# VHH binders against Probable acid ceramidase (asah-2): the designs that were tried, part 34

Target 1, 379 residues: Probable acid ceramidase (asah-2), of Caenorhabditis elegans (q09551)
Amino acid sequence: RKVDNPDFQPNCLVGGPDIYDPAQSEKVLWFDVNLDLPPRQRFQQIAKAYKKEIHAVFDVLNYFLTIIPGVNAWELIGNMTASALDKGMIMNPYRDEVLGIAEVLDVPLGNLVFLNLFYEMSRFCTSIVAQTEDNKDLYHARNLDFGQLFVWDIAAQSWGLTEALKKVSVNINFFKNGKLLFKGSTLAGHVGVLTAMKPHKFSLSMNAKVQPDIINVAKWYMGAYENTDLQFVMYFDRWLFENCDDFQCAREKIAGVKLLTGAYFILGGANPGEGSVLVRNTTSVQFERKLFDGANDWFLLQTNYDPDKDPLFIDNRRDPGNACMNKLTRANVGMKGIFTVLSSKPNLNKTTVHTVIMSVTKGYFETFIQKCPNPCWAF
Key: E = the ipSAE of ESMFold2; O = the ipSAE of OpenDDE; V2 = 0.75 times the mean of E and O plus 0.25 times the DockQ between their complexes.

## First folded at step 16 (VHH; framework vhh_ozoralizumab_d1)

Design i3 (from i0 with E102R; at its last look DockQ between E and O 0.08; V2 from the best seeds 0.00; counts 0 for: pae E 9.8 > 2, placed apart)
Fold by ESMFold2, look of step 16:
Structure i3 (fold): chain B 379 residues (1-379), chain A 126 residues (1-126)
Amino acid sequence: as target 1 above (379 residues)
Amino acid sequence: EVQLVESGGGLVQPGGSLRLSCAASGFTFSHYSMYWVRQAPGKGLEWVSEIDSEGSYTKYPDSVKGRFTISRDNAKNTLYLQMNSLRPEDTAVYYCARDHGRYMPFGTWEEYFQHRGQGTLVTVSS
């Protein structure tokens, strides 16, 4: 069922002026991460380059948490995370990667691990997989919406956290044995990837559920999962790109992994029709939406709600996004067309950090910092 | 080839102390987290200590915390386990293990600690 945003009407930019400028993607820098290095060294170049900007993210979080009178919640959360790590949880090799970043930043390990977990739990998104009319190309794209929780910046007319996160958006080429293994987009200080592609093989974006398994995370902090390997989604995405070389492999592994929290996995492949949204709970696939499956045709669009549930009335990005994709038509699927849809309101909103657009078949990967001109939804 | 050689095991009275050593070769020791793991008679593998590559982070299960101390000397490529206040239930073969270096969402402790030595026997009795 269609649910309209009560405050502003959707604004689909399809059919208007060309707003796609690939030169703007150069503003998000590329770094090479050599997986042949010891884990502690892999991310230190990025941490050095973004040290000031990562500290600005910490400052926003610290400020938000210190407006609770009499409580140093930032230190408390850091200590709780450090204690949970001591209860038999291991994160290797990711622990050593995070340790390498913490060394450069000169910050407590517990707070940096919490930031990594927070990024994983707070990914609000619009993800799209779309097949071109000639069946030769598959496009995969996403908006990362993040930062509505914290503090409004009056001068910027935006969320303070969102603005800080734009400045830590980074692209990574992951190398192993001297060869490019996969590409990803992430936030500096994070050791996972938010959006990733193995060129000519498969692509993945992952959306958080609006109702994550927060009770399971709380149980983890209390030691309920002592002496088991942690299966965060952020760790699994790295493993997937290291261990799979096609859409079917990725799909099967996503279906079989045991997760601490559920998520939406948006998966694209190199062959015609290889597009899926797998809706996961902690143990199994709840259901799968596929390109050309009778209910879906040439595109899939996923936000943060189960497809059989209505979005919250204040956060309906699904219906306007679907309408804008239909206005685009299959004939116009491409970097320009998909960018235009994802730059249309309300899929573009004040929490939107960046847009990533990928072509698995062509190996294209572009990341764009976004800005939503007024009038614009706060989220 | 990764090579780990444990030594220092033996017979000790309850309340006594032992220091285990592990000589490492075939890899750059200072780049890896290291572990001590033990296997008591008739039981599975049990993790007993972890130390990061720089020696700045150590971790212990409650069963040995406060009694065991892991350390490393990166100049000598050697890992140590100081065991104090030993109890009969500490009787086991002790293995030095290297960090596997990869995330294993479908793995077991046995697979995770596959890079380990042949072990050194510690017997606590008298």
Scores: ipSAE 0.005, ipTM 0.424, lowest interface PAE 9.8, mean pLDDT 83
Fold by OpenDDE, look of step 16:
Structure i3 (fold): chain B 379 residues (1-379), chain A 126 residues (1-126)
Amino acid sequence: as target 1 above (379 residues)
Amino acid sequence: EVQLVESGGGLVQPGGSLRLSCAASGFTFSHYSMYWVRQAPGKGLEWVSEIDSEGSYTKYPDSVKGRFTISRDNAKNTLYLQMNSLRPEDTAVYYCARDHGRYMPFGTWEEYFQHRGQGTLVTVSS
């Protein structure tokens, strides 16, 4: 950020009142997903439970898309997406999983897939991975910022989409062979994970790039990736936890996977120093930041911009976030401390859906639905 | 191009059995749920059976439940329908079908099953 925002200033809450209340995390429900079930059945319980709320998300999106008179853009997008599906652009088991959800919701599969795809493109986030002072624990956290440019409610002073997404935020325990495999946070209607942790193994959050790969998305719709192993990043996130048992495995897979869109992968492990940010384009790792490597120290903070580039001057959450973490100091790394940082403006803003804080080493996983009272940044 | 080729149809007496097969090509068979649908003379397309991509989930309408069994061999790109206890009302052209991603809860089977084969005629008559 090269120019100060005269209208609103960052405010780090570190050193202020205690705002961390673990009881608030209980508001986000936990569901079990049994990966041994047929794919079409795996997410149906969640879909049923949040049917109304998911439809509300659709309504917001549809409303936004009704900007062109005489064109049912929602239907058109659905049909276009369906065409892409016809070309095999979504791989199993995710396709069938989404199909199962669509059946419960009574919505066209194409529209639901579009929603999933939409999540690929529009995720603005703050992710943090931090090592405790005694090097015994690692904390990994993220804010999910979603809803920019979608239906600003003047009366409520909030984004309609953001509010709708808050209502579909869920936690999931993924089971395999009758045992807990990993934990994750996601949005009902989505079969991938936004933030996830395999206890005592590794954790992951993924941030979108500020510039979406629109061309790649177009190619996707055109069937350019037919019969390829290209994956949605959020689907890959889940895949990763199904197929990796440690930090190194996860890192390697992240490095090699073909993606529809580039992303920032924030990865945490169980051992000291195992914290990384992998900057990915669709084919390779562009850049990697590691804890305690080079100029990096006890934490890494990643938003939606390349580490070596300046953020958009109107969207600098990185510098304030870093400053706030530094104010926190390594000695205060923990659930409370990290929550305080991520609750600080502008990391907390009107688009912030929820905050997730997890610790691989402690096995902690807490999701908090966020609110940003006025005065608050729009995004 | 998606190709589905049904076989196994024929004339059978009431109470008899038939096994239909469908050879799939032109797409990754194991990535798709598959369906059997049928069309009786003068009637619309009717859903008969469903199986998921892994073959672990099947679904039937009440009209054929307990009598028909859908299965698949992904290694052979083949879909099967075992039909037992056949009835005259089962007389129809049977189609192997694949969903094309346009799940339409309020649509017609014809709209949903755009990818289907030429069909195989099953006639149940004494």
Scores: ipSAE 0.036, ipTM 0.505, lowest interface PAE 3.5, mean pLDDT 90
ESMFold2 (binder alone), look of step 16: mean pLDDT 80; pTM 0.810

Design i4 (from i0 with S53N; at its last look DockQ between E and O 0.60; V2 from the best seeds 0.00; counts 0 for: pae O 13.8 > 2)
Fold by ESMFold2, look of step 16:
Structure i4 (fold): chain B 379 residues (1-379), chain A 126 residues (1-126)
Amino acid sequence: as target 1 above (379 residues)
Amino acid sequence: EVQLVESGGGLVQPGGSLRLSCAASGFTFSHYSMYWVRQAPGKGLEWVSEIDNEGSYTKYPDSVKGRFTISRDNAKNTLYLQMNSLRPEDTAVYYCARDHGEYMPFGTWEEYFQHRGQGTLVTVSS
């Protein structure tokens, strides 16, 4: 079959039939992670439950990365990453958490660490924060778009990696001192979080920039850094939820952290108007967009491009997403409205793994496995 | 509170051996990775060995690999460093350090290894 949507025409579903039906959605399982356990034990239940599905992800990556016949690029990358790790490059507790997963999966540690690094740099997303008309609630939502350029399945008209990643989507309740600390969404085999919320306090999602910082990635592989440098966003995200109790604390820490590569941090809080997009390079804030700041109003939408740059023409999710949010209007901000916008093309596309919708004020956290019916954008 | 007490240092000739011990108390020893770090005169801290909480995985920098062996006895709350084929360059104060226990995105080496003992001096000279 030919790829549908050759012109990538937008299709905003606002005003059409109600497509929001969580009872009919594919279930994403919840697991408890007890941070009081030794790090090696924390993720082993998830690893056991998803062992087959995680191996399927590795198989897809191995097939794609083997460019030279007779040279196993997946094994080579794994060995290189293991050598980098031997220099003590990942600080605990995360190094030991990954070791625990590797034991259960019976996979080379270097390949698992590489997967975690790959997740750090390959998060293409649409993130939205939006304030309700009555100022009682703020909704925070994101589409995770992942797996482009990895083994197109002509019969299914989908990306092989994207389909494999849907099967490792998990939700986690993080516990510390016997109490729920925060909730997150991630991919099984990963020890960070992709989208997270501390109920009634703040929420966070992170979008990757189109270009990673290759200098810092090279430093990581060569061990040419001090142990307190080159923070992965996925590890920093967990630290925020363990160490901050409000929007302002999280905002301040995001502004000050030294990162492996630049990123977009989409932050929501418990009080009216607490919505922000912080655009980071590796050392500082480049731009900040805030709800009701004169330039922005009741919603912020962020993809993977700086606000002063045009998106690449084959990946313009910004303009259709903004148009669809405006068609929704502020009065219709809620679970149904936001789900409808994020199920609209091209914000929903063939690389979309899942949609997460959160409300910090209500404590809602829902994850939806997405399918993009034809005609649908390849990415 | 975390308490770590090193012992076993001393004066030794090049090519000799020493075994360092570290008695741990005030925390659940079996839950933490442990380190030996050293500080040569006038220099900063240098990591020289690491062992995970179960004692199954160890790591060494190239400067000591094959000569030093880290081990632990979780029943006795004790960490060990066997140092063989000692060289004058190994002269330093050796510290037993507990893993910080938390991720430190804003921390320094000094803060990361803040849970360490007072050290034991190892002097390698003819």
Scores: ipSAE 0.312, ipTM 0.690, lowest interface PAE 3.4, mean pLDDT 85
Fold by OpenDDE, look of step 16:
Structure i4 (fold): chain B 379 residues (1-379), chain A 126 residues (1-126)
Amino acid sequence: as target 1 above (379 residues)
Amino acid sequence: EVQLVESGGGLVQPGGSLRLSCAASGFTFSHYSMYWVRQAPGKGLEWVSEIDNEGSYTKYPDSVKGRFTISRDNAKNTLYLQMNSLRPEDTAVYYCARDHGEYMPFGTWEEYFQHRGQGTLVTVSS
């Protein structure tokens, strides 16, 4: 499939018109998840509410895979995943939670689990942590870029999968013992979190690496981890918020956890200077960037490439993003300023599903469904 | 405190059958998936069966599939394992286990199933 990816100049919107409208965040609904309920029941409300939209996501994926003649790839993938699950490859309570969703949706469990797995490997994102000038607040934000491989709509000049994912974007308040534990943004059908925040404690976003650990995924499918409690990274993200109450705890757990795939963990805390990017392979921390450390200053921007390597020339969102942040200056760090940067091209592109902006210190959490009007990068 | 007490083990001939039981207490039984695991002499812990919290979903490894059946009675807080067509290689201490509750990717079953009983010995021998 031919994708229109014109070579445009980056366009930083800083200094331009005010494009931040907090009312737009209200379009993304909030749901409550009670962690005291049986796992199977925890996400069923969300599944029911978005049943049609989730099926639309499946339809897009199935359509894409059906282009292979003579093979029902969607069914095959589902069966393969189901086989892996039969070997005990997924840990509870997440398995039962997903099972509950699958039952509501009336879809094979394997296909739904595959979708969850796919979300872990295909997230091309821009994440930012920035400290305010007075050192009192930290802002943490991310663009979720997803869908670059699936169904380019020539007429709509958009990715079918991206558009479908916009419709299943949800916010969740997680409750435990009758109290709010943390907030998160995710996709309906997923039991993990994409972006999350424990107010006045810490925040997290995770970016995928451009080079996925496909071998490990293959091993997972082959049952190589049958005697382990292997789990998905996004489930770990959720676990992290259930089990940590501060930046240091989160950092330590991120540093020590074994992963199916490498990733970039962008972490924000409640205290000045508590902003880090942990570059992880499957076994260890390869590199860590900290606010105000070394060459780093008042913000960190992370996309899908190692900090010490150049991004692919057709996917350089890092340099324009950094330039735009510098144009913003530390004095203008806030909800509006960060939103403006993340709404600037190419950080905003045709694959951008939504923008999330958080402030641990302020307790802010806003999700914005995004749209990139032409001219715009395809990815 | 989580309590799991296994029973029903014993000596059986090849091709024979046994039914194991597990009495659970100290937690809301119906909220958790439950597991049977086993440890043969000189070997590590092996997962042998899983059942979801409602008893509507079960799964087995290939080693026991078609021969073992896991079930539960939530009203009685009891887990069961029906073992048919037993083989000498099924000889092991069998444990009833609950989810650990903590995330531990690439961890061992021993660490994951910290909540397990004292076990019951199953010996399959002619």
Scores: ipSAE 0.000, ipTM 0.220, lowest interface PAE 13.8, mean pLDDT 89
ESMFold2 (binder alone), look of step 16: mean pLDDT 80; pTM 0.812

Design i5 (from i0 with Y112W; at its last look DockQ between E and O 0.06; V2 from the best seeds 0.00; counts 0 for: pae O 7.2 > 2, placed apart)
Fold by OpenDDE, look of step 16:
Structure i5 (fold): chain B 379 residues (1-379), chain A 126 residues (1-126)
Amino acid sequence: as target 1 above (379 residues)
Amino acid sequence: EVQLVESGGGLVQPGGSLRLSCAASGFTFSHYSMYWVRQAPGKGLEWVSEIDSEGSYTKYPDSVKGRFTISRDNAKNTLYLQMNSLRPEDTAVYYCARDHGEYMPFGTWEEWFQHRGQGTLVTVSS
């Protein structure tokens, strides 16, 4: 990147006041999902708890789509998605799980599935995986940026969708056979996970590509992938934690899965050096970055651009993020340090919904609803 | 028993060409889509080409698109891969593969393509 955003200058809060407050993570509630229940029942408790807030998300999306005169785009999208579903293009148990949510919300299944798909397509993020100085711990964190190009609230100086998504941010303990299987952060109404950790095993965050393979999604709607094995990445994330028990398993599955859309997979393990970023297209790993490999050192930072390509000049969160991590130094890697970095602009911006910080080795999992005070980058 | 036997691999210079063949037996060849996959040293299995049962549809990843051509002769139960403009990064063991036949959501290439031959080594080196 050769040109900086002219609106605001990046800053790094490292060395400044302590802004980390673990008590703030308590604002994001924890729910239990029992995977032994019938799929339709698994997420109904969350849907009930956040019924109003989820509808608010729908309202924002519907409002945005009403800008097209003479067309009920929301209904149209719902019907299109319903048609796709009739073709069996959403596999179980996820389809039935979403159906269960839809029943609680009293919304068309198609609309809710669309919402899930929408989340898959717009995961703009900053993800970090970092090794401590003593090589004993690994920290994995991510900002979820979502809401750009939607309703801008002039009074609140925020994106309407971003604010709505903050209100549906939840943590989930997934149980199987009466035991905790893994932890995750997601959005109510979504049956996948955005950020997840199996304690003492591995952690994962997934970033979208700047080009989100919209064409593939369109083809999906057109039935081009009927009876195919192409899958949504968001459901794969959850599947991964259900079926893998270590870093290597996760890595292999990430490397070999057939996807509808490409993505960046940030993976952390329990052992020193087990940190990787896998750049995926729909069929293969394009590139992999590993901790302490080649030019890489004690941390990896990944946004929404290929490592070997410059970010869009108005969306350079990578360079400032890297600089801030370097300022932090390896000695200060921890919950506080990483939170400080991810709270620094432009990694923190008006689209930032929440920050998640994990430690596989420590078993830490904290989610923070974020707010970017003015002056702040729009995205 | 499904049998797939690859041939045609060898050493070639960058920019060179090779044609791989695969002899299929033990199943109705003309009823199945067929694939070429490859595995480079120290790497996982990578999909490199697909052709439908009738040979009317083909698909390639970007890494080989425009350079590789998959074809089939159903009368001979044979699958082909024409590889042109070969690059060092194309060095791998190449496998002829058939779909597993069972729905395996989120399965890896290795899992999907359990029916594959012994492979043929392609080495691209100056």
Scores: ipSAE 0.017, ipTM 0.313, lowest interface PAE 7.2, mean pLDDT 89
Fold by ESMFold2, look of step 16:
Structure i5 (fold): chain B 379 residues (1-379), chain A 126 residues (1-126)
Amino acid sequence: as target 1 above (379 residues)
Amino acid sequence: EVQLVESGGGLVQPGGSLRLSCAASGFTFSHYSMYWVRQAPGKGLEWVSEIDSEGSYTKYPDSVKGRFTISRDNAKNTLYLQMNSLRPEDTAVYYCARDHGEYMPFGTWEEWFQHRGQGTLVTVSS
């Protein structure tokens, strides 16, 4: 018996109705995190405000992991993660920040640390940096796609984890020495940043690789990294914003850091042409894509595959995203144009939690909770 | 102007016990994780215990786990190390060290413990 493969067509919204209206978007709340406070206190306001919603994320993960009869896998994973944390000694200030959250949530530390690690390793994304035609502005944007392969909610026609993660989406103003240092978008209960910008200086988003470096993660669980210099990407990214004041500094530090797992670093700066995708393995830069480098022009688009590899057919957000950016044209690069591209299918899909759009030069940072009306791709 | 002053070292027979103290000043003690580190003759620094700022989370390497207990009294700005079942291999200068306070992705192990006292000598011998 033969079943024909149905046509799936991308739907680029460029040239259609204007869907960009930040006043009508569901609001993502802003919180101030004061880095001058003791680490245990830094995230407690957010944890209190989102306690119920973070527990809902725990509930989804627990439900998925306890479908296996006779095993409380959620408790097992929590205990394993707590044991692994006890073997590492250099995770401050982030260990203490997570302890402060665990105190407020009244949850086992190991499960909360696992959630932080889970956010590190399980991100599907579309990131874009694009230069305006007049060279005055650079826009940096990303869709965070998260929650596939977890329980489908038939009534909502969406993923249960994705819907729970929308409710923990939060924006943070990070303060140090009484001054705004940088802005970030993240998920409540996490102490790393997913997408961040130091206004008028540089911006960063990170995309996971579809094939993570699971050997290093396994070694971490076995205690092999006591006294090592391997870094979690999300914590290193916070360090970048605390210690760099321009694109070149961030680029150099990203090139030199040793990482627990590889990632794509999408970096934007305040000066014309300052846009890069650094493809990292755990020890070095595999290669770099730059704006206006002969191979790339006025925009860079990165999903979760090395640029020289074809994406899987069922997860090709690259080709439709590139086509939609080309339809937009350089002349229409801006908040509205980029939002329209990132709201186009399949870059917008049922796993899309939020869209962040940043302008380093203007200091704009907007987070949009996304909905993908049917018909919409499952991922 | 971080100041850490260790005391309580001395000569102890194998199997004995000793309690080290560390008086802290020049910083807000209750805001920092604290460490005990040691240096045996002719050897490098070895971490032997860590305690978080509230005293609710402690860590020990396998070499001392079950024998050493770190504690703190934030009201007195004092860090303690209770050492039981001492062995000749525990002979070292013991230092009280403050957490660096910042994430150090490019830093070294020795730099992490740069804020430490003068040390107190523990000698385990019959």
Scores: ipSAE 0.428, ipTM 0.749, lowest interface PAE 2.5, mean pLDDT 85
ESMFold2 (binder alone), look of step 16: mean pLDDT 79; pTM 0.802

